VH-VL binders against Acetyl-coenzyme A thioesterase (ACOT12). Designs and how they scored, part 28

Target 1, 210 residues: Acetyl-coenzyme A thioesterase (ACOT12), of Homo sapiens (Human) (q8wyk0r340to549)
Amino acid sequence: CIHWDISKQASLSDSNVEALKKLAAKRGWEVTSTVEKIKIYTLEEHDVLSVWVEKHVGSPAHLAYRLLSDFTKRPLWDPHFVSCEVIDWVSEDDQLYHITCPILNDDKPKDLVVLVSRRKPLKDGNTYTVAVKSVILPSVPPSPQYIRSEIICAGFLIHAIDSNSCIVSYFNHMSASILPYFAGNLGGWSKSIEETAASCIQFLENPPDD
Key: E = the ipSAE of ESMFold2; O = the ipSAE of OpenDDE; V2 = 0.75 times the mean of E and O plus 0.25 times the DockQ between their complexes.

## First folded at step 27 (VH-VL; framework fv_socazolimab)

Design z2 (from y3 with heavy chain D102Y; at its last look DockQ between E and O 0.82; V2 from the best seeds 0.76)
Fold by ESMFold2, look of step 27:
Structure z2 (fold): chain C 210 residues (1-210), chain A 122 residues (1-122), chain B 109 residues (1-109)
Amino acid sequence: as target 1 above (210 residues)
Amino acid sequence: EVQLVESGAEVKKPGSSVKVSCKASGYTFSRYDISWVRQAPGQGLEWMGSIIPMFDIANYAQKFQGRVTITADESTSTAYMELSSLRSEDTAVYYCARDTRYSSGYDAFDIWGQGTTVTVSS
Amino acid sequence: QSALTQPASVSGSLGQSVTISCTGSSSNIGAGYYVHWYQQHPGKAPNLMIYGSNRPSGVSNRFSGSKSGNTASLTISGLQAEDEADYYCQSYDSSDTYVFGGGTKLTVL
């Protein structure tokens, strides 16, 4: 896991975004589900599983970007997130969050400390980026109430189709620490991902006030 | 009718650059990637790089890193490949090809342009 | 840079079957990536014949593809004169690159 260091802010931010883009550019993704506006892909590399969830959303891309880059709103639609609190706003494009997850089985619940890095489209581009990865932050050490877990590489690539619609692609390179939240038989696991994706679409198309 | 139409043949001097266009029609441009593949006379196929319009990502084979730039213009459904610092071994037919990444997940090249001959002569 | 190895040429008689091999490594075919096959007639662009073990619509069922370990195979049954062409295999490598075989010239006797 990478240590957060304010003197390396720019390089850590760029590395976060680059890791997401490299994951998205990989080949060998296999379709495991196609339902209406949702398509789910998986990629197996040795012992690691990655997931790509493509969602067609009737919302402007810039709005989806604003909503999805604000992780304090993540619990409103994603049942895997109980709370997301800002630790440090850092900059316009980088924020640190503490995240807690639901209790699963009889184990202690998991928590995360993450860097969220965001990017508007490049000149002549139509794609927004929201990248997230775990970092080590001395001011938020592991606590006895949680098992400190790790997101290796995850995030959203949001492509504008027109002024009122976009395609939101979610990627997650899963670590052993969060695999139990996605484990289970394929049918149940696929349905859980589909339901979360549908909730995301609903949230983006019907955002809360403010 | 799905097709890729490339720009016309070019003759270039060593040290110059060339920019080949690839106009797509009959499908949603951002739903497929475009790769560039070249073939020197009497030789096999060589992948140069690709553009992923959906994600604004270009990838290049290491051999061409620093000399090739691949871009896309979604408003005209056109991909471009620019190769700089040309030399005689760059004489080849240059193809653009559509990747089935999003339609099937197999990432095969299912549609090819007609090929653009670039000749580099001193 | 990893490459796929194909024989330079293969020949067969009308009506017979031929098999063209494509050998890679643990970083491409051996990693489980699909292998695709293209036919190229002189002066023409390549044409997709096989993707993985599947056939595009319009491609004769005389063409089939398979793989095992680091090796893929293209089999053409009921060989016809128009099958005389160059054949290329293609896959993806864990170095995040596409790779082609060197090509096989099929001659129909």
Scores: ipSAE 0.628, ipTM 0.795, lowest interface PAE 1.3, mean pLDDT 88
Fold by OpenDDE, look of step 27:
Structure z2 (fold): chain C 210 residues (1-210), chain A 122 residues (1-122), chain B 109 residues (1-109)
Amino acid sequence: as target 1 above (210 residues)
Amino acid sequence: EVQLVESGAEVKKPGSSVKVSCKASGYTFSRYDISWVRQAPGQGLEWMGSIIPMFDIANYAQKFQGRVTITADESTSTAYMELSSLRSEDTAVYYCARDTRYSSGYDAFDIWGQGTTVTVSS
Amino acid sequence: QSALTQPASVSGSLGQSVTISCTGSSSNIGAGYYVHWYQQHPGKAPNLMIYGSNRPSGVSNRFSGSKSGNTASLTISGLQAEDEADYYCQSYDSSDTYVFGGGTKLTVL
């Protein structure tokens, strides 16, 4: 986990984006599940499981980008998130959030402090980026009320297909602290991911009012 | 028919740059990675880098880092490889190749361009 | 030097079988990455002959691939004159790099 340093905020934010791109560019992804609009890939390496969830979405890429980069909206479609509050608006495209999770198998809920870094496509490009990683923020220390969890590397790559549709790819370098949030066996795990993905698609295709 | 068609032969001076194009047809361009592989005269195949159009991510072999740029134009279904600071050792046939990553799950090159000869000489 | 090691040349008579080896390391073949094989005739682009343990459509069933440990093998049975070519193995490395063998020249006697 990276210690947040305001003097290095640009470098840390760029590193966040690059980490996600590196994850997405890895080879060896295996198809785990294929549903109508959802495809799940998994990658096992160095005793770490990474997941790639591909979603076909009937919404403009720029809209999906706007909605997914606002983590305050994450609880609306992701059952693994109870609340997401902005801690600091680092820049127009970089934000720090405090996230709380529901109680599952633990006696206390988990919380996270994350950096979200979003980027629009380069010139003539069609892919948006929303990168996420945990950071250590002294102003938000661990609390006895929560078990502090960690996201090593996660995020969204949103590729425009046409003016009204896109492919939303979610990536997560799964850590041991996050794995319990996904049901025990592979079948249950896949089902949980599929349900979350379906919820995400529905959210993006039927966005809430501002 | 699925095919990759590369640009014509190039003759360059040392220190200059060359940009080779690879036009794809017969398939959904964004769903397949394009790699660039070169072959010096009488030598083996050498991977230079790749572009993942769907994610707009380019990766390069360490040997070419900082000297090669790979891009993709989805509107024209064309990938590009630009190599700068050319040396005589860069004289080779340059191939673009389609990766089967998304179709088969394997990282193999099933479709190849015809190759572009780049000659670097004083 | 190539990350994958192949013999420089192999030869076989018409109708015989030959095997070309491709030796890698724990960071590529030994790491579980698939190995693929390409055939290249002089002045032509490479052709995919084997991906993993599979053959692309149109490739003769005389070509087969196997892997054990850090070594992959291409076997060509019933050698024919047109099989004379260069053959390259290819894989992926944990350093996020595509890797090729040095190539093997197959001569059909």
Scores: ipSAE 0.846, ipTM 0.923, lowest interface PAE 0.5, mean pLDDT 94
ESMFold2 (binder alone), look of step 27: mean pLDDT 92; pTM 0.940

Design z3 (from y4 with light chain N54K S94R; at its last look DockQ between E and O 0.65; V2 from the best seeds 0.71)
Fold by ESMFold2, look of step 27:
Structure z3 (fold): chain C 210 residues (1-210), chain A 122 residues (1-122), chain B 109 residues (1-109)
Amino acid sequence: as target 1 above (210 residues)
Amino acid sequence: EVQLVESGAEVKKPGSSVKVSCKASGYTFSRYDISWVRQAPGQGLEWMGSIIPMFDIANYAQKFQGRVTITADESTSTAYMELSSLRSEDTAVYYCARDTREGSYYDAFDIWGQGTTVTVSS
Amino acid sequence: QSALTQPASVSGSLGQSVTISCTGSSSNIGAGYDVHWYQQHPGKAPNLMIYGSKRPSGVSNRFSGSKSGNTASLTISGLQAEDEADYYCQSYDRSDTYVFGGGTKLTVL
């Protein structure tokens, strides 16, 4: 786990984004599911599993970026998130969140403290970035109601196709602390991911009013 | 047919920059990566860097960090390589080549451009 | 200069076999990444001959690739005059870069 330190905000933000980019650039991704708008890849590295979910979305990339970078809206479409509350609006491009997850099999629910770092493309590029990584905040210690869990590296790379469509690629380097939320078998796990991806597409194409 | 077509030969002065283009055709540009490889006269192949157009991620060989910039323009299916602070030893043929970041089929350079000669001379 | 080491030259007689070596490190070939081989005739772009242990469509089965530890080999059997060219090995590196060998000039005697 990385300790949050405001004096190192820029380097922690850049490291968060670079970790996501390195995950996305890895070789060896294998297709495990293909449905019309959704393609799921996996990458196995010894005892860890990473996932890449590619979604074709009929929404402008900049809108998808705004919606996906605002984690207070994540529970509206992602059933794996119960609440996402801002701890600190560190900067325009970096926010700290406390996240709670649903109860699984009568176990204590999980919670997370994460840094969300976002980037707009340079004028030569077409890709928006939303990177997510757990951090340690002494002001928000683990509590008895939850099992403090960890996101090692996750996020979205959002690629503009044209003015009203984009490809949203979700990446997640799975840690042991969040593996139970993705079911014990690949078939059930894939179905859950497909349903979450479909919900994401619907949300991005039909966002709620402010 | 899949092909990569590079821009024409260049003659440059030391200290200047060059930008070579590589236009792709016959495939979905955003689904594959582009690498840049150069070859000085009488010398071997030297990988310079690559771009992943889908994610806008560029990677560079250590030797060229700080001097090379690789970009892609998807609206024209064109990749670019810009090399700055040119020296006489940068005189070479510059190739673009298609590769992929997925391990299922072809993690090699399967399609090459014809090469662009860049001559650096005062 | 090159992260992968190849002999500068190799020669063989018509009809015989020749093997070109390519030695890397634990960060590339030794990490398990495939080794790819390219043939280049004078004045032409490189041409993919072997990717890993496989041949692209249209490449003669006289060409084969193998790998063990940090070393890969390209073997050309039934050597023909047209095989006279430069040969390069290439692999991926854990630094998220590609690396080439220095090249081997094959002379057919």
Scores: ipSAE 0.636, ipTM 0.800, lowest interface PAE 1.2, mean pLDDT 87
Fold by OpenDDE, look of step 27:
Structure z3 (fold): chain C 210 residues (1-210), chain A 122 residues (1-122), chain B 109 residues (1-109)
Amino acid sequence: as target 1 above (210 residues)
Amino acid sequence: EVQLVESGAEVKKPGSSVKVSCKASGYTFSRYDISWVRQAPGQGLEWMGSIIPMFDIANYAQKFQGRVTITADESTSTAYMELSSLRSEDTAVYYCARDTREGSYYDAFDIWGQGTTVTVSS
Amino acid sequence: QSALTQPASVSGSLGQSVTISCTGSSSNIGAGYDVHWYQQHPGKAPNLMIYGSKRPSGVSNRFSGSKSGNTASLTISGLQAEDEADYYCQSYDRSDTYVFGGGTKLTVL
């Protein structure tokens, strides 16, 4: 987990984005599920399992980008998020969030402190980026009320297909230790991912009123 | 028919830049990666880098990092490779090649361009 | 120096079988990445002959690929004159790069 340093916020943010791109660029993804508009890939590496969820979305890419980069809205569609509050607006495209999660099998709910870094396409590009990773922030230390969890590398790549549709790819680089948080059990893991993905699609295609 | 068609031969001076194009046809451009592989005279194949159009991500071999730029134009289904600060050692045939992400040929280059000869000489 | 090591040359007589080796390391072939093989005739682009252990459509069943440990092998049975070419193995590396062998020149006697 990276220690947050405001004096290096630009470098850290860029590194966040680059990490997601590197994850997405990896080879060896295997299709584990295909259901209508949702495709799930997995990549197994040494003591690490990564997931790639591809969603076909009937919404403009820029809108999906705006909605997904605002983590305060994530609890609206992702059941793994109870609350998400902005800790610091580092820049227009970089934000620190405190996230709380529902109680699962643990006695205490989990929480996270994450850096979210978003980027628009370069030049004539068609892909938006929303990168996420946990950071250590001294102003928000672990609390006895929560189990501090960690996101190693996650985020969204949003590729515009046309003016009214896009492909939203969610990536998550998960360690074996945190995998159970995302899945109640191995048999239901894919189904859980599918349900979350469907909820995400629904949210993006029917955005709440601002 | 699936094919990659590259731009014509180039003759360049040392220190200059060259930009080679690779136009794809016969398939969905954004669903396949394009790699650039060069081959110096009498030498083997050398991977330079690749572009993932769907994610707009380019990756490069360490040897060419900072000197090569790979881009893709989805509107024209064309990939580009620009190599700067050319040296005599950069004289080679430059190939573009397709790598399938969703097909059966993971990590394999199933379709190749015809190659572009780049000659660097004073 | 290529990440994958091939013999510089091999030769065989018409109708015979030859095997070309491709030796990698724990970061590529030994890491479990597939090995692919290409045939290249003079002045032509490479052609995919084997991907993993499978043949693309249109490729002769005389070509087969296998791997064990850090080494992959291309076997060409029933050698024909047109098989005379350069052959390259290719894989992927944990460094997230594609890697090629140095190539093997096959001469058909």
Scores: ipSAE 0.813, ipTM 0.916, lowest interface PAE 0.6, mean pLDDT 93
ESMFold2 (binder alone), look of step 27: mean pLDDT 91; pTM 0.928

Design z4 (from y4 with heavy chain R31S M54S F55S R101S; at its last look DockQ between E and O 0.03; V2 from the best seeds 0.00; counts 0 for: pae E 15.4 > 2, placed apart)
Fold by OpenDDE, look of step 27:
Structure z4 (fold): chain C 210 residues (1-210), chain A 122 residues (1-122), chain B 109 residues (1-109)
Amino acid sequence: as target 1 above (210 residues)
Amino acid sequence: EVQLVESGAEVKKPGSSVKVSCKASGYTFSSYDISWVRQAPGQGLEWMGSIIPSSDIANYAQKFQGRVTITADESTSTAYMELSSLRSEDTAVYYCARDTSEGSYYDAFDIWGQGTTVTVSS
Amino acid sequence: QSALTQPASVSGSLGQSVTISCTGSSSNIGAGYDVHWYQQHPGKAPNLMIYGSNRPSGVSNRFSGSKSGNTASLTISGLQAEDEADYYCQSYDSSDTYVFGGGTKLTVL
């Protein structure tokens, strides 16, 4: 986990974006599940499991980009998010968020502090990027009320197919600590991912008013 | 040079149909959407619809739904707009326009045809 | 009638700056869709002057665009006689349609 440094906010934000691009560019992804508009890939490396969820979405790429880059909206479609509040606007395209998660198995709820960095494609480019990673922010220290969790590298790549449709790819570089869970409950995990992906698609294709 | 060249002026009777062509050159035709925008005399710009040449998927403004057909021929790099059941209110200059650069879906029109005047009169 | 609202006309003196507003709604500009600007001289096709936050090659740096909330603005600095034209803003709407402003006639005094 990276310590947030205001003096290096630009480089940290760019690094966030590049990390996601590198993850997406890895070789060895294997198809785990295919259901209608959703395809799930996994990449197993030494003590690391990464997931890639590909969604075919009937929405313009730029709209999907706008919606997905606003993490305050994530609780609307992702059941793993209870709240997501902006801590700081680092720049127009970089924000710090505090995320809380639902309580599971009578445990304390988890929380996260993340940097979200969004980028439009360069001219003649075709990929929108929304990168996410946990940062250590002194102004938001861990609390006894929550279990501080972390995202190593995650985010969305959005590829336009045409004016009204796009492919939304979600990537998540999982920590080694969760590998036993996924290995033992692959079916249930996949189903959960599928449900979340379906919810995401519905959200993007039918965005709420306002 | 990137350009869009439209067909010549048309004079039509009410109830008839008109088909305007837009030939693209200087770029990869299939890589860019083509939109049709018209402008009545002394009025503003009005979007009619667009097509994805690579997939032939067309979208139309609600106002023209069922009355306009937009097509594309990749072999000739030409887009077409056909408007049926013409009315006097359809008298306008009709423009074809290319959406912004390949992969950059910002929904702007960077290249325009010279326009085709369609006059509908009895 | 237009989904985006522009003033019918604006005027400015040579060398001065003018701003043309384009007001939309939560379904277009407010939804985060980019706003683009076109210049149109009489009897000519529109020319793209601003797309998003970018200026096409060949377009004078006197032209600039901004957006806040549901409103976008085109600013033309150092007005010249050739700037006299109609200007249109354009965006996209959540109803899956391209939308234009009603146009603004700029007169250079």
Scores: ipSAE 0.000, ipTM 0.512, lowest interface PAE 14.0, mean pLDDT 90
Fold by ESMFold2, look of step 27:
Structure z4 (fold): chain C 210 residues (1-210), chain A 122 residues (1-122), chain B 109 residues (1-109)
Amino acid sequence: as target 1 above (210 residues)
Amino acid sequence: EVQLVESGAEVKKPGSSVKVSCKASGYTFSSYDISWVRQAPGQGLEWMGSIIPSSDIANYAQKFQGRVTITADESTSTAYMELSSLRSEDTAVYYCARDTSEGSYYDAFDIWGQGTTVTVSS
Amino acid sequence: QSALTQPASVSGSLGQSVTISCTGSSSNIGAGYDVHWYQQHPGKAPNLMIYGSNRPSGVSNRFSGSKSGNTASLTISGLQAEDEADYYCQSYDSSDTYVFGGGTKLTVL
């Protein structure tokens, strides 16, 4: 986990985005589910399981980008998030969040401190990026109330198809320390991912008033 | 001006090690991966490995596993490549190169160092 | 033993066009990874000429790249004397490595 340092904000933001792009570019992803508009892929590397959820969404890419880059809205569609609060706005494209998660199996609930970095497409490009990575922030130390957890690399790549539709790809690189949080028991978590993806699609196609 | 500047030429004995430095300037060092590529006299380009400076994660070509170590120091914007157990066939020019990390264009080497000649002879 | 196959040499006359091929496999070009092209003059470092189907700033529009199936092509139109060099293709491989072609010597007649 990287220590947050405002004097290195630009480099930390860029490395966050680059990590997501490299994860997405890996080969060896295996399709584990294909349902209408949703594909789920996994990539197993030793003690690491990575997940890629591809969704076809009837929403303009720039709107999906705006909605998904605002993590305060994440609990509206993702039941794995209880709260997402901004710690620091940092810049227009970078924010620090404190995230809390539901209790699993009578354990203490988990929390996260993350950097969310967003990028619009390059000139002539069609891909929006929303990257998220845990950071260590001294002003928000681990609390006895929560188990401080870590996101190594996660986020969204949003590919414009036409003016009214896009493909939203969610990636998550899970380490052994985070596996119990994101992977339910084997056999059940694929269905939970499909339901969460469907909820995401509904949210993006029917956004609440801003 | 974006540039990579490598350390000077070296003459080494078989069985020894060499450590080549690659100092970056003109860009945010941690935003780009650094690769090492060598070229033996009269031969083509051969990728040796890469490093992600912000995480110290290195990846190596199978041929060099166990003999090469690639590191990075963010505080000096410098990458290093160390090759051990040198043999005469390791005589080559060693380049560092920046991996492009722009949008839809992955895995290209857009900026190259000037090359470091390493000669291994008895 | 390069993972990408290029012809050892190609030639063309001043003002003509030449195409240099680069053939890979299902683990690199066939897997959908972009192909990049480098020009190298004797005694100098390689220089990026094409990345995917794009040109870096400052590279002449006489250079273009394309890809189909397992094969990529570099096309150089309006050949000039300074185009005489070695050309390498490069891609990513699903073994988490970068792979180069063996190089093609371009001779301008």
Scores: ipSAE 0.000, ipTM 0.433, lowest interface PAE 15.4, mean pLDDT 83
ESMFold2 (binder alone), look of step 27: mean pLDDT 91; pTM 0.936

## First folded at step 28 (VH-VL; framework fv_socazolimab)

Design n1 (from z1 with heavy chain E102Y; at its last look DockQ between E and O 0.88; V2 from the best seeds 0.66)
Fold by OpenDDE, look of step 28:
Structure n1 (fold): chain C 210 residues (1-210), chain A 121 residues (1-121), chain B 109 residues (1-109)
Amino acid sequence: as target 1 above (210 residues)
Amino acid sequence: EVQLVESGAEVKKPGSSVKVSCKASGYTFSRYDISWVRQAPGQGLEWMGSIIPMFDIANYAQKFQGRVTITADESTSTAYMELSSLRSEDTAVYYCARDTRYSGYDAFDIWGQGTTVTVSS
Amino acid sequence: QSALTQPASVSGSLGQSVTISCTGSSSNIGAGYDVHWYQQHPGKAPNLMIYGSNRPSGVSNRFSGSKSGNTASLTISGLQAEDEADYYCQSYDSSDTYVFGGGTKLTVL
């Protein structure tokens, strides 16, 4: 996990974005599930499992980008998030969040401290980026109330198809520590992913009022 | 019919740049990567790099890093490969090829006809 | 030097079977990446003949591919005159690069 340094915020944020692009560019993705508007890919590497969730969304890409880059809205559609609070507005396109999760099998809920870095497409480009990674922030140390979790590399690539539709691709580079959780229950895991993806699509196509 | 059509032959001086185009048709351009592979006279195939139109991400072989630029224009379904600081050893046939990564394999199922680039003084 | 090693040439008589080997390393074929095979006639672009263990539509069932350890093999049965061509194996490397074999010239006697 990267230690947050405000003096290096630009490089850290750029690195966040590049890491997501690198993940997306990997080869060897295998289709594991296909439903009407949702396609799930997995990539198995040494002690690492990555997931790619592709969603076809009937909403403008720029709107999806705005909604997905605001992690305070994440709990509205992702059941794995209880709260997302802005810790620091690093820049217009980079924010630090404190995230809390629901209690699962453990007696304590998980929490995370993440850097979210968003980027609009280059000139004449059609892809928006929302990159996420955990950082160590001294002002938000681990507490006995939560189990501190980590996101190595995750985020969204949002590709505009036309003026009113886009493909939202979610990526997550998952550590070996969570592999046992998925082992033996890939079907249930896939179903959970599908449900979350469907909720995401619903949220993006029917955005809440500001 | 699915096909890739490349631009015409090029004759270049050492030190100059060449930009080859590859127009795709018959399929959804953004759903397939485009790779560039060259072949020197009497030699084998050499991968140069690729572009992922859907993500606007380009990747390059280390040998060509800093000297090659691959781009894609979705509005025209055209990929481009620009090679700078040309040398005589860059004389080759340059192929664009469709990469079917989203189908679960990393092979090149469709190839352009090739563009001959000759670098000579 | 190619990352994948192929014999420079192989030959076979009409109706016979030939096998072309493609040897890689633990960073490509041995790492579990699929191997693909291409046929190239003089002055033409390569044609995909085998991807993994599969044949594209239109490719003769005389062509088959296999892999074991760090080595992949292309087998062509019932050799025909039109099979005379260069054949290339291709895979992916853990260094995030596509890799090709050096190519094998197949002569049909």
Scores: ipSAE 0.646, ipTM 0.864, lowest interface PAE 0.7, mean pLDDT 93
Fold by ESMFold2, look of step 28:
Structure n1 (fold): chain C 210 residues (1-210), chain A 121 residues (1-121), chain B 109 residues (1-109)
Amino acid sequence: as target 1 above (210 residues)
Amino acid sequence: EVQLVESGAEVKKPGSSVKVSCKASGYTFSRYDISWVRQAPGQGLEWMGSIIPMFDIANYAQKFQGRVTITADESTSTAYMELSSLRSEDTAVYYCARDTRYSGYDAFDIWGQGTTVTVSS
Amino acid sequence: QSALTQPASVSGSLGQSVTISCTGSSSNIGAGYDVHWYQQHPGKAPNLMIYGSNRPSGVSNRFSGSKSGNTASLTISGLQAEDEADYYCQSYDSSDTYVFGGGTKLTVL
């Protein structure tokens, strides 16, 4: 896990985005589910499982980018998030969040401290990026109420199709600490992931009035 | 008809650069990657790099790092490979090839016709 | 230099079967990545013949591919004159790169 250091914010932001892009560019992704607007891929490496959820969304890519990069809205559609509160508005492109998760298996709930880094497309490009990784922040130490957990690398790559639609690809390089939030077998995980993806699509197509 | 059509043959001097285009048709351009593979006279196939248009990501073989730039323009369904600081050893046929990465197999299923680049003084 | 090792040449008579080997390392074939095979006639672009253990549409069932450990094999049964060509294996490497074999010239006698 990387220590947050504001004197290196640009480097940490770029590293966050680069990690997501490297995960997305990996080969060996295997299709495990295809339904209507949702396609799920997995990649198994040693003791780690990575997931790629591809969603076809009837919403402009720039709107999906704004909505998905604002993690305070994440609990409105993602049942894995109880609260997402801003710790620091670092810059236009980077924010620190404290995230709490629901109780699972009667254990203490988990929490996270994450850096969210975002990027608009390059000139002539068509893809928006929202990258997420855990950081160590001394001002928000682990507390007895939660099990401090880690996101190694996660986020969204949002590809514009036309002015009214996009493909939203969610990636997650899962650590052992979050595996129980997905079903204990891949079939059960597939159903849960499909339901979360469907909720995401509905949220993006019918966004709340701020 | 799914096809990749490359730009025409080039004759270049050492130290110059070349930019080869690869126009795709008959499929959704952003759903497939484009790789560049070269073949020197009498030699085997050598992967140079690739572009993932859906994610705007390019990857390069170490041998070509710093000399090659691979880009894509979705509005024209065209990929480009630019090789700089040309040497006589860069004389080769340059192919673009479509990658089926998103289908679970990363084979090169469609190839361009090849672009001959000759580097001589 | 080629990351995957193939014999420089193989030969067989009409109607015979031949096998072309492709040996890699623990970072490519040994890591479980699929191996793909391409046929190239003189003056033409390569043509995909086998991807993993599968054949593209239009490729004769005389062609088959397999792998075990660090080695993959292309088997061509019932050799025909048109099979005379160069054959390349290709895989992915853990360094996030594609790798090719050096090529094998198949001569049909």
Scores: ipSAE 0.528, ipTM 0.772, lowest interface PAE 2.0, mean pLDDT 88
ESMFold2 (binder alone), look of step 28: mean pLDDT 92; pTM 0.943

